# Ledger of designs, part 10: VHH binders against Probable aspartoacylase

Target 1, 295 residues: Probable aspartoacylase, of Acaryochloris marina (b0c2k7)
Amino acid sequence: MNTNHIRQVVIVGGTHGNERIGLYLVKKFNQDSSLLFRPNLTTNCLIGNPQACKENQRYIETDLNRCFIKADLDNHLLGRHEEKQAKVLHEQLGPKGNSENFLLDLHSTTANMGLTLILVNDHPFNLHLAAYLTHHNPQVRVYRWTQENQENAFVSSLCQLGFAIEVGPIPQGILLASLFKETETLIHQTLDYLEQVNRGASPPLPKTLTLFQHLEVVDYPKTSNGELAGMIHPQLQGRDYQPLNPGDPIFLTFEDQTLFYEGCSTVWPIFINEAAYYEKGIAMCLTHKQDISLK

## First folded at step 4 (VHH)

Design a7W (from h2 with L104W; framework vhh_8h5u_2)
Fold by ESMFold2-Fast, scan of step 4:
Structure a7W (fold): chain B 295 residues (1-295), chain A 123 residues (1-123)
Amino acid sequence: as target 1 above (295 residues)
Amino acid sequence: EVQVVESGGGLVQPGGSLRLSCAASGFTFSSGSYAMGWYRQAPGNQHERVAIITSGGSTNYPDSVKGRFTISRDNAKNTGYLQMNSLKSEDTAVYYCARGYDIWTGYSEFDYWGQGTQVTVSS
């Protein structure tokens, strides 16, 4: 159900320390809170992983954005750096699954994701807001990562309302002014929607939402001993959100052999060649593009 | 104190069987959406996935072990198992148990690893 009033908006940047746009947006807003002012909203900004940000690294001991399973948050025996930091964030934003707070988790990617909203639940409020944002900003894409009977481990799952914003392409550890400004604009568009909701207004919405539903993860080609055997094909590089058809090239081996997509139907790849995902065995995520009706 | 500990490795003849155990402490497999996996590493090779069991009980195996290996979990004992049948010389490796998460259907990530147990398949 839609909420009638949001108590607090929280913007988290630097969940991964080498994703600099979110970090510096949070630092900018913390230095001058008037920049985010709306009379009917309370907006606060937090740095998710301060030590990783200081070191310009994704994480120190483990990925913070996997530490938010409720059983782990409640487990006092988990004491790695990011597990302790997740408990701090849970104290500030919890209890996990609350519906009074709205949470934005800011990320950036080396993949050509543009401006992506990552939805981890099907809450009607989030779907309506995503539709509003895609209507007012045609560059926005919506990636849905939901699974029945499965708890989400991401920081964005702390609150029922909200999502992650993933922006790219950008190399790890740097800033790009154009993408920084586009991300800031998207944050302001989001806050404008939430301000209208808190005022009791009903922003007009499109009748449908186009989204990209997660289907599966694809790994890089490997040798028999488990070593990397190829690269994203030049004809696929940067083609996030574009159709990949059976028989289209997907990989180029180090021996200059083209490997082809062997699926049975057209899919839409995303997170193509993401640098942080090499350690996770992810060359890309495959999605199905679909239009859903809004109630 | 959060850990998984492997046991049950040893020397076995080709065609023989072994059962590996993975004892969890400091957490319970049934308390969250935890996956459990078995991985192996032979000298000169990268880590290879051997078996995964999801929080919902679905299992996954690579073709190299499918039909020969069976992963299971006993929530009452907080222990996972890998039953290995029809062992081959190429199954010789250090076997690792890991706790992980079901991130999505068909994809799990692992973050707590045991120290490993040696399995040797030879004469």
Scores: ipSAE 0.718, ipTM 0.882, lowest interface PAE 1.3, mean pLDDT 92

Design a8P (from h2 with T105P; framework vhh_8h5u_2)
Fold by ESMFold2-Fast, scan of step 4:
Structure a8P (fold): chain B 295 residues (1-295), chain A 123 residues (1-123)
Amino acid sequence: as target 1 above (295 residues)
Amino acid sequence: EVQVVESGGGLVQPGGSLRLSCAASGFTFSSGSYAMGWYRQAPGNQHERVAIITSGGSTNYPDSVKGRFTISRDNAKNTGYLQMNSLKSEDTAVYYCARGYDILPGYSEFDYWGQGTQVTVSS
């Protein structure tokens, strides 16, 4: 392991203000910090975007989860609401890229993602922890996207250790008790692992990790004028993490024409029909299901 | 303030050429963290991507302009460009420059948009 002691665990909820599970978990834990107590671990919770949470909106002026490029954090001329908030979070959790803090960024999605860990780096600590969590809870999925020579803009990139937790399906702006409790359980499982690390012990780890490696983004079908021309096919809706084969239905046009997946190999779609991604031109992300070996 | 400002638009005959400029202030493209994109919007149409250059320098174009348009950056001048050749009446639009980020492989998002520059292709 590259880290012997974690100085601080930080749980961030409400990075997007209409993703209510993370917000209310943070509020619950701040109301009674004994709920997260571990003798060898310092755990703190904070709300990423308090104003967006107050307004029950994803963001106020710009997406907070795009404000964490180092050049932007160092740029005093960037003064939109979320750009200022990102600088506040950087002062508390930085410097960007530190390995002393462990950061959990809590999110929810309208897509059928279940309990997803989003890994933005290949740090061995994060891979080992992901393997631990998937071993203890087979419902947990691991989505990995790591780009060579590209800086990550997400709040989870402030620390080398940690990841985002994406839970769904849940409509924006509401709570769902079962998913809330499942997310809380996953947080406690994560803290149990980190407590063992800080005690100078590590739990036994699986030799392999199953993960879903990002391949590409797919947009909705559009007209020649750039207007939306179709919808996620009914046979694909809610089939996140299930195989999509060449020739399988992928979209249904407004004229009731089925469009078929034209790729050359089986892929695993995720973030299918995510409400916040309509403005981003994302109908789904395609992944490859892989087993990797761990040291 | 952080901004991008377009220039170089105007009236041009079919088959002609124009070079648009995108001047950055309050940040530098040479930091290596930013993508830059050109988008256009004709009356009655949605905004459409015309060209992007990623933080690593790779370029992407839709089929409608591929081979006719070229996106580039001059880090010394902190300015991006769109060279438009063999212009068609269908290219008539307001052209917008934007600063962006490479979020996922093959996918960039854009913020900090310019005010736009009008390109009119007519006789």
Scores: ipSAE 0.706, ipTM 0.872, lowest interface PAE 1.4, mean pLDDT 91

Design a8R (from h2 with T105R; framework vhh_8h5u_2)
Fold by ESMFold2-Fast, scan of step 4:
Structure a8R (fold): chain B 295 residues (1-295), chain A 123 residues (1-123)
Amino acid sequence: as target 1 above (295 residues)
Amino acid sequence: EVQVVESGGGLVQPGGSLRLSCAASGFTFSSGSYAMGWYRQAPGNQHERVAIITSGGSTNYPDSVKGRFTISRDNAKNTGYLQMNSLKSEDTAVYYCARGYDILRGYSEFDYWGQGTQVTVSS
């Protein structure tokens, strides 16, 4: 946990234009920068995809949150709207993989994710901060996506320090005041930790962190023609982060047949019934609940 | 500019073989640790995944083609391949190559798609 100094915190909202909480938090903070002020911390806010936000759509031509592979950022032949936006963000926040900047990428979901931190790397600083946030706010959950010897394409991968904040459940295109306020509180708790780090006065940390490690993606049941054949079972809907046991109901077909979870051990499903994932073949992500030691 | 282009499709008899190629231009498969996939669409059907090769080289196939089809890539030639053996009439479809990313373990997304190449299995 010996990060010398965080040069800048950047809060990105509106990476997806129909995820309104992050957009309006960034607009609020840009209108009155004193709201985020800490004397030993420089905090700036950016709108990731202004055109998608204006149109209240996830994206215009392609998903911005897939445009941050270094080879793509360096490739002038990639000129779709979001590929150009990614290059602008890279100019401001890069070089990709730096440890000077701390990046928060704000998202919302129709799934019952509560307040989720999505970690795409195993950096000790991020793990320690996640432990701090979960200790001070029991609503916070930690979802870890790690890829061995593979580059991450997400906005949050621009910097080694930071993560995405995913909040839900909320329909796309709207605001919910309670979730908006909970997200704002989480941002302030994060900034308070970073301010203490920059002062050399880091708070005491828990000895362990509970996190949900990604295992696999599960698709919806399909017909022989590749069409949807069923729905999330009513007994599973909204049970993100709750145990799913072998033999528990997982899907209900359009012919009223219950399909059961066929795995051999208990798992913890998340991103259940996310609206944007229907086109991607994701009904849910399965995870293992783990306690890790903080070294 | 940036594109993938399929070739090698055509008419083949049941039990025959075809090798499809996927030529990339405007990027290199090795430079960005990209995944590559083959998908097909037959008349009246949705797009079906045929084969995926991840940036790390692991491969994945649905049961309908497992043991008959092999995906590979040659990074030096900037070209992907689908070797199709023991072809059946049910394999008749337009075959699409795509560049992709490994998003999660066991899950890749694809963003740059070719125009497709027709494969017809008929006597």
Scores: ipSAE 0.697, ipTM 0.869, lowest interface PAE 1.4, mean pLDDT 91

Design b8R (from h2 with S33R; framework vhh_8h5u_2)
Fold by ESMFold2-Fast, scan of step 4:
Formats: structure tokens, sequence, C-alpha cells
Structure b8R (fold): chain B 295 residues (1-295), chain A 123 residues (1-123)
């Protein structure tokens, strides 16, 4: 491992303003910084989109978590609310792609995602930490979204080290105490790992990491004029990370017709029926479950 | 100002052809590895996707236009195109171009939209 010292850990909450768990964890930690204290770590928290948080909305003009392409960050002509906010965050956490800072971006979802780590790169540090967290916390799942020759637009891509934490299921705009506490525990487990790294220790790691590799996006059934024509099938609702086999029910039309999964092999759907994704044409993301070697 | 501007719309008879252009300013498609898409809307209907070209040059079409429409992009001219052949009365709509991002494999999101260009296919 080349990386043996983290200069700063940054925890971002409220990148989406109606994802309240991350917002209120950041507010809690900013109110009492001693709660995150470790002798060999510097940890800071910030709110990604304060105005969206104030209005309890996902965003004001555009999705902040799509504003971090380097060409967009460098483009002074991009001046919508979130584009300006992304440039502020880039000044604080950049330059984009640095390896000295570790970034946690906190999100919540209406989908049954449990505690999900969203990895947007294959940095060995992130893979080792993901393995540590999955070994010590059985609720943790790892979703990998990496594409050769494509830049990631997410807040978490500002730093090479770190990832997004997606927690659910939770309705938009509210808090759930159990999920709040589970997320806080996961943050502390992450900081404990980083503290060990900074003091020169290497935590013991499992030999392999199970992760869910992104394959494709599936949209809802649509009419010929582009209108919504169906819903997630009742037999699929809430079955994030569970196998979906060829011929299994996937959608129910408004005319009470079942549509079946027509793929040729078993896949693992996630982000099933996420409320914010209706405007994006995403009914679910299909993944392949993989074990990767870490040694 | 960051914008995309459509041109090339007009009146055409069934079976005819039109080529729409989408000129970008304030950014370049190549520098940000952006996607480009064409959408259409008839009065009172939802926006319908017509064609997408990804940063890598892959194209995608709904069945309603597949084989009749072709999306392309000239990065040197910073301009996208939609070649529409074998036009039908049901293709009558305002056509919009948009700048997008390849967020996930097989999935692009769009954030900067043109004002649209009217295409009318006579009955």
Amino acid sequence: as target 1 above (295 residues)
Amino acid sequence: EVQVVESGGGLVQPGGSLRLSCAASGFTFSSGRYAMGWYRQAPGNQHERVAIITSGGSTNYPDSVKGRFTISRDNAKNTGYLQMNSLKSEDTAVYYCARGYDILTGYSEFDYWGQGTQVTVSS
C-alpha cells in the first residue's frame, strides 16, 4: 500500500437537501467536534448544499452530485446554484483527484440499500477499507461504479480516497433513529480504520471482498408518448441485493399485466424504486455479484 | 453563456427527410467527454427521447425511430446532428437537443437544453 498517512478526513452531509440523516450527523458533529476525535486524525464536517437543506429539497436548480466534472469546475460560465456550490467545494477539498484527503459523502435512499459503500474508483486503499468494513459490519454492501475512459461527476470523486455512503430505506425528508445510529456507527468504524493507518498500523483484512459491479440501468415501462406505464412488481419491491432470475416478475403495468425479466442470466438489482430516480428514468440498477482478491 | 441551439426544423411531407443541427457554445463536447441527446415533445405530451450519442460515440434509439433517424456529432465543429428519414405524421413535434453526461454504463443524464425547433410532417 503506498498511502500510509491521511492529512484530513472530510465528512459531507446534505449533498442532497432532503437526505436528512447525513445533514443531521454533520450538524451533530459540528456542534461537538470531540465526538469524532482521534489523536492521529484531523476530521472536519461540512454541508454540501446548505440552501437545498434549508428548503428540504434534493436540489435548487440542478443535482449537485453531477457538478464535479473537471471541465465544468473550470468553466466560469456555469453559474447555476449547484454549479457555483461545486466550485466552492472544489476549492475546499481539491484539487480534484488528490490523494491526501479522505472524503465521505453521506446520502440516503428510499430503496432498500441497507448500508452501501459506493466506490467510483479501484484505489487499493478504498478496496481494503471496504473489505474491513464489510468484515466488521454485516449490514455493509459494496456497489462499484467504475468505467474506463470516463470521469466521475460525483462529490466523492473530488478525492481519490473515500466513497459515498448510501443508507436506506428511508422516505425523503425525514429521519429514522435506527438508521441514523447505524450510519453513525459506520462513520466511527471508518475513522477507527483511518486512525490505525495514520499511526502506522495495518488492520488485519480478509483475503477477498464481495462487491456488486454495475452492469446497466433499467427504466420503468413507458407508453409510446413517453408516459409512465407501470410500477415495480410487488414481488421485486424492496429486494435490493437479492438475485433476479430470467423470467422473474420485474414490473406490473397499470392494466395489471406482469412484465418479466428478459435477461439471459441472474443479476442483482439495487436502487429499486428510488423516488429521486423517477425524474432520471431509473427504475433500478442491475449489478453482478463478484468476489475480488485483495492479496 | 453555456447553451445549445437547434436549427433545421420546418415543414416536410410524409416520407421526406430533415437534418437538425445542435450548435454548442460556452463549452466543448470533447473537453468534458459529454453526451448529446435529441428529445421531442408534441403539444400536451411528455418529452420523448429520440436519440442519444455517448462521449464514446455509442448511439441509442427507441423502436419508434430506429432505422429512420441517425444521431451524429462533429467535435471539430462542436455541433451535433439528427438525420431524420422516412418521416411520418406522428414525428410532428418540437425537437430539443441537450448536453449530457454518461453517468453509468448505458445511462446518460441531460442538464442543458435548447429552446427547440419545430418539425411538422404534413398529413
Scores: ipSAE 0.701, ipTM 0.874, lowest interface PAE 1.4, mean pLDDT 91

Design b8T (from h2 with S33T; framework vhh_8h5u_2)
Fold by ESMFold2-Fast, scan of step 4:
Structure b8T (fold): chain B 295 residues (1-295), chain A 123 residues (1-123)
Amino acid sequence: as target 1 above (295 residues)
Amino acid sequence: EVQVVESGGGLVQPGGSLRLSCAASGFTFSSGTYAMGWYRQAPGNQHERVAIITSGGSTNYPDSVKGRFTISRDNAKNTGYLQMNSLKSEDTAVYYCARGYDILTGYSEFDYWGQGTQVTVSS
């Protein structure tokens, strides 16, 4: 666990091919690498799923961002398009779990996630960097998903250092200039921190980090036949990261009936009405807002 | 190749019992953080989850089958099972076994599916 010097920063865009901001940021940076230059930092960019990007689709055969379990990476019998691509990325960025590289995985969402850092581990370096970014950029939110004794399947799990950046709201398959520029600024703020670390500097950090800890997934209302029976309530739409209280509206049925949140305590919903998650049975993820100490 | 194969389907009378098997090849359930699930589809219905066993061994059932169906896994045989008791006509469906992962707390995704086995509950 040596976090005194980052050997290489890798920025991955186009892990999902219809999430265009990450793809075009990578294309921009590859066209002019001087834009990311820092004297004490080596930064490289790559496209996660070139074929899905070419076709402007999330994936070709299976979700690339589920292909990074070590047993699957070592299994030559797994040969779907994204399983082969994951092995290529593992060869370039691995071995899985290394601490030499810092990995940024760029994503976009139709949900009102703003600028979100998705943390899949509790590495102190990642928590300190998240605190730095939230302190300097008030729009940044931190979503943490960690599970004891469970291996993470995401491309961001290839390296111990780094996280995913999720930006929204934006429709699938398009670009939005304001969100593109906000994402680019966040990347530069991240590189500025890493440059200071590599110079041996200690950037000032806040004493606490506010984050949103994953609790559970909520599905849409379904009929007895398993068919969709309702929609996100208009009063909840776009209220990512805002409190949802017991008794608040959560869904509207096709028969114009309001369904209310029946949980026992206040929660903070995110990924509300994400288009890619309809096929997955996810209407939203519920989180608990908490402050952690960085002593 | 990586696959799961169902067996044990058939015709059974209401109130009867049936045990389905799910044999895995090309991977082992114990070598990774794999989940295993059973799903069913009746004519005119969408795919319905009937049982999940997580990589850690926790089980989950919808209310429609809870107390009647039991999911289990034998890692030594690389085989999953669904024990179905007190069968009803509404349980008539094609039953599918799947390999998956625990993606988020309380949520698993499935990526390799069997071809299905028919269960018919009828007198």
Scores: ipSAE 0.693, ipTM 0.873, lowest interface PAE 1.6, mean pLDDT 91

Design c2R (from h2 with T54R; framework vhh_8h5u_2)
Fold by ESMFold2-Fast, scan of step 4:
Structure c2R (fold): chain B 295 residues (1-295), chain A 123 residues (1-123)
Amino acid sequence: as target 1 above (295 residues)
Amino acid sequence: EVQVVESGGGLVQPGGSLRLSCAASGFTFSSGSYAMGWYRQAPGNQHERVAIIRSGGSTNYPDSVKGRFTISRDNAKNTGYLQMNSLKSEDTAVYYCARGYDILTGYSEFDYWGQGTQVTVSS
């Protein structure tokens, strides 16, 4: 049916070089691999973008976490630093879309995301694992990004099994011990589930999973000449995963005008005021909160 | 090797029309979830998004050009287009074509840019 044995778990940190928690967790685990030991799992860690990590920058030439479209991976004419690095990772972890490996991609964010699992597919294995993790760790939120007729470009899309772990809020370039320890605990809970699967056990699961389904992105207000015209409203700042209703404040302009959410229904914003997304024209991602049935 | 090249710019009278072309080489728009976008920059201004077309065919326009400009893509020719109608003096700018990633709903992220083509709306 699905996957009854995980051949290898791969934990990637430092896909973005200034997201230090994932980098230093990978360094810690590579220094002492016994910390991740499970008798029925093979777990390996790697650094996604070593040069960006060395420079404490998100990327060198382009965002590594946009380089994993299959056609780009096969295109020898794409030779920027991260495009070449993506091809190295594809050789190690591919072919893209395989189901033999389980991939965790570790990230951190300036947004108040807490502990978030970012799912890029609806594979039942991933949904069941997400339910297990949310049951045993009530701080965990699940963000699903799936779109018809669209290929995902993220590192986590290299394998059918796995997801990204996004933790915050934390400024880029630093470590925060509490969030580091919470992320490490979440990794161990994930490995415990995979160990049970490889032993042939059936961990008990809730009948439903609450998740936040991606709907769209919202840009910052811009002037007529394309310049930034406002900021996340103080009443919205840090309210990731909380309801945003039509008529609620969403932005504050530099002229001290409040702009209101003009959508037709309640949504749940996330990645609010993420520092790296200013260059992408993303003020927040809007989601729909839903409960899905698990079978 | 991977590039997009704009053409079709020029001088036009207010109320006139121009069609810009964006020819891609070194990749194929139809081979992945790629978007194509048009941006413009007038002296003293930041780059402004003019139009995007996503891999699935959906389009997006800012209010400043909505109803006047139409973006399209010919996958067989690996070429994108921007049809500009009812041109105004404020449309005067260098127009850039870019390849983007159709990762996030509503907006594309762009990373391969052309050199630009000048559009001047003046008598």
Scores: ipSAE 0.692, ipTM 0.872, lowest interface PAE 1.5, mean pLDDT 91

Design l14 (framework vhh_8h5u_2)
Fold by ESMFold2-Fast, scan of step 4:
Structure l14 (fold): chain B 295 residues (1-295), chain A 122 residues (1-122)
Amino acid sequence: as target 1 above (295 residues)
Amino acid sequence: EVQVVESGGGLVQPGGSLRLSCAASGFTFSSGSYAMGWYRQAPGNQHERVAIITSGGSTNYPDSVKGRFTISRDNAKNTGYLQMNSLKSEDTAVYYCARYDILTGYSEFDYWGQGTQVTVSS
């Protein structure tokens, strides 16, 4: 990967078909590609899951954004709709581990995530770009989902450079003009950074980057039969990126009992009450808030 | 230092031509949701937009100048241009170069230069 000159940028929208902001940004940019023009790079946009987008559904048979494990991409016996689509995208954007593309994967969420960059690796270029974006837009949050010796399954993991942009809160299946415009601005700021790098004029950066490091997922309270037994507590709802202390309320059961966070230290929950995560047994992701040094 | 410098104005007879230049320092016209625009202000009038070019090269003109004015830019020189043909007395104004945020759909100006005077007289 050449990090002193980024030649190819790919923007993917509609990886999930009911996340309409990314879909309609890609449609807008494909209708008038001049809107994303920069002299020293080429930007192309594509729709990740066209059939799911047509049906306004997250996916058709399985979650596309879990199909990009290298062993799965190489397995010709995996032939569900999204498994086949992942192989098509791998041919276009990969190969995974040796792609020269910078990739933005656009998503939206029902959780109060604001404008979030989801980093799946520790590449210095991505960290520096994240610092640039957070410096110029203090509303931007950085969520790092990395685990030692574990491969990431997301579309964004196809390329070493780039990340997912997750925006919310927004109900699935709709557009919200303010969030649409904020997402579009963030894309342009990203392209501006890449253009400056390509001209040999890298902008000055802060000395540190604040990020939220993934720790673990928390499931909803469930009955012995695996049925939902409770909901996100009203005092936690929408408090993404805010501290959750031992003893703070976390769930309210259907019998009006408050359940309390039983961890030993303060954490920062995110993706709180995300609608698509009910099927995955994820009520929230817990993170550590960290300041990392930039060189 | 962030600066915009307009040049190329002057006195011209009706039907004549002028080419205006806009040199930018400390920022670029080829960036993001911003467009480069030419605006003019005639004595006693509010300023009006006469041309816009986006980072991707798309152009827009009001009917009063469409077909007579052409906006362009040279990204390597970080310079914008306005080619003005078939000039009329009503084109007499001070011409300004400005950045325009295309996402808002309104005339928003990040940077203005001092302007360049265009006078069309017989």
Scores: ipSAE 0.000, ipTM 0.127, lowest interface PAE 19.1, mean pLDDT 85

Design l16a (framework vhh_8h5u_2)
Fold by ESMFold2-Fast, scan of step 4:
Structure l16a (fold): chain B 295 residues (1-295), chain A 124 residues (1-124)
Amino acid sequence: as target 1 above (295 residues)
Amino acid sequence: EVQVVESGGGLVQPGGSLRLSCAASGFTFSSGSYAMGWYRQAPGNQHERVAIITSGGSTNYPDSVKGRFTISRDNAKNTGYLQMNSLKSEDTAVYYCARGYYDILTGYSEFDYWGQGTQVTVSS
């Protein structure tokens, strides 16, 4: 177990400007920093993309959450709005891959993701914290997105410690009080764990962690001219984290034809019908539900 | 400025061949493990993927061009290519080169730096 002292916790909201819960939590905490106070922990909050937040848009020129490749951060010729903003965040939170800082990146989704931790690495500290959070908050799900031989481009990859918090379902551009409060509670539970670590305590952990391992992406059905040909099936809508079996309905065409899942084994779909993913050709991400040993 | 620039388009007879080039400037494809993709847009159609090559050299093609089109990349020249053989009238489109990310295991792709396009017209 790594018991290293956490130098600083950074909470980033508004990485996407129309994901309002994270933005307004950061604004709330910046207005009254005593709300996040712990004696052995230094916590700071940042707005990831202030201009996108001002305009209530996901981004201005490009997705900020794809701008954190080390080669891009070092490239002064990359001068789009979000590429410049990524360099500002890198100066504050870097160098990329450090383990002194703990980074929470706050997001929201139109998909029925509940309270999701998105892990982009297998650092033992992150796995133990995820286990702690799922034990104390049964609504929390853990989604693991790790890539072989690929550098992660997300803002959460700036630090080895930390992860993204994805909350939903919520329409883009609005606030929902219940989800706002649930997200704030999850942040406090995270800070409580980090405070215990900085005091030299070893919080009790479960022996196993259930997580949802990223497997593949699925696109919407398309017409012969490449246009959208169908919708998420009504029987699948909002069934994030529930089993999808071979032969289960997945899409409904505009002509009222049901299309069925043709995979060979049960999977667990997530990010079902996410509004921002239409431009990416993602109808859902498929995962495998796994239990991992924590020692 | 960071950019990719396509060249090599033109008018060709059905059954003919063209080689498109994609020259990168302001970055190198090898430095960030970037993928390179070719996409096309015909009037009235959505943007369609034609080919992807990963930093490791793995390639991917849709059935519509598989066996006829070949994507390649010369890292020393910082240039990508699309060799198009047995061209059909249906291949008429503006062809775009892009820098991006492609995870071959999951099929996830995201391309963010696009060229201005080069016109390919297949007509007698």
Scores: ipSAE 0.522, ipTM 0.806, lowest interface PAE 2.3, mean pLDDT 91

Design l16b (framework vhh_8h5u_2)
Fold by ESMFold2-Fast, scan of step 4:
Structure l16b (fold): chain B 295 residues (1-295), chain A 124 residues (1-124)
Amino acid sequence: as target 1 above (295 residues)
Amino acid sequence: EVQVVESGGGLVQPGGSLRLSCAASGFTFSSGSYAMGWYRQAPGNQHERVAIITSGGSTNYPDSVKGRFTISRDNAKNTGYLQMNSLKSEDTAVYYCARGYDILTGYYSEFDYWGQGTQVTVSS
């Protein structure tokens, strides 16, 4: 999993077609590739799900960002639109788990995630880069989703190097100029780090990285027949990355009853009230806030 | 070729127990970040989720079955299970097994492949 030289950087936008910031950044960069130019770095951009982007929908038949399990990629019987598209991307960017390429997957969310790096592995290169980015941009937060013996299904898992950039809050299907510009700046900061690496330079790094380690998912309150029975509590709405203590309100039922967090310790919720996650039974993801050593 | 197949349903007396099995074929449960879920549908009702288990073994249940039903998995047999105890007439339904991808943790997953269902009837 070691590398001293990155063969190419690939920036993917429009993995979800209604997440417009990533799509229009990729379109901008493809129109004028000189904007991403670095002498010691090859950078290419692509659109993950062109049909979903054309229709301004998250996906056509199934979520592309769940199609990248190795066994599914090898299964010729899986032939829905996004399953076929995942195989095309695997052919272009694979084999899955390579370490020569660096992959940025651009996403946006209705949740108050700010500028989030989503890491799906613990590769030292990604941790060092995340530390560099958080040091130079203190609004950047790092969310790590890793579990022992679990393969990741996200497009960002195609390469060992890289991560997803998740930006919000923003409604599905629109652009916000400030968030667009902040995302573009973060991409350039990432490319500047990679250019230094390819030149054989050693960018100065902080000794520690603060990250939010994934713990579990929480669903909305449901009736006995599985129907929605409540909403994110007004006191929790938009408090992504802020502490949630035992006994704090988490949900408000349609009958105006408050439900309280029943965990035994403080957690940090994220992806609170994400619109696309209603169909998935996710009201929020719970995390632990951790400082890790980079020595 | 990718499929999940339920078995173990039948007629049981109130207060009785049944164990349902969900056999996977065309994919290996342990080779990917796959969650398995159990859903049920009684005549006149919508589909209701009864249990989810992630690839890592984390489980989740609605209040209607919590404490009575237990979901588990055996990666070596490529099979998931639903142990149903203290069965009530209200548990009468067709029970469906589904494969999904772990979303972020797999407590909840996108469920793509559904079995044909197995009938559970709780009656005196």
Scores: ipSAE 0.000, ipTM 0.223, lowest interface PAE 15.2, mean pLDDT 86

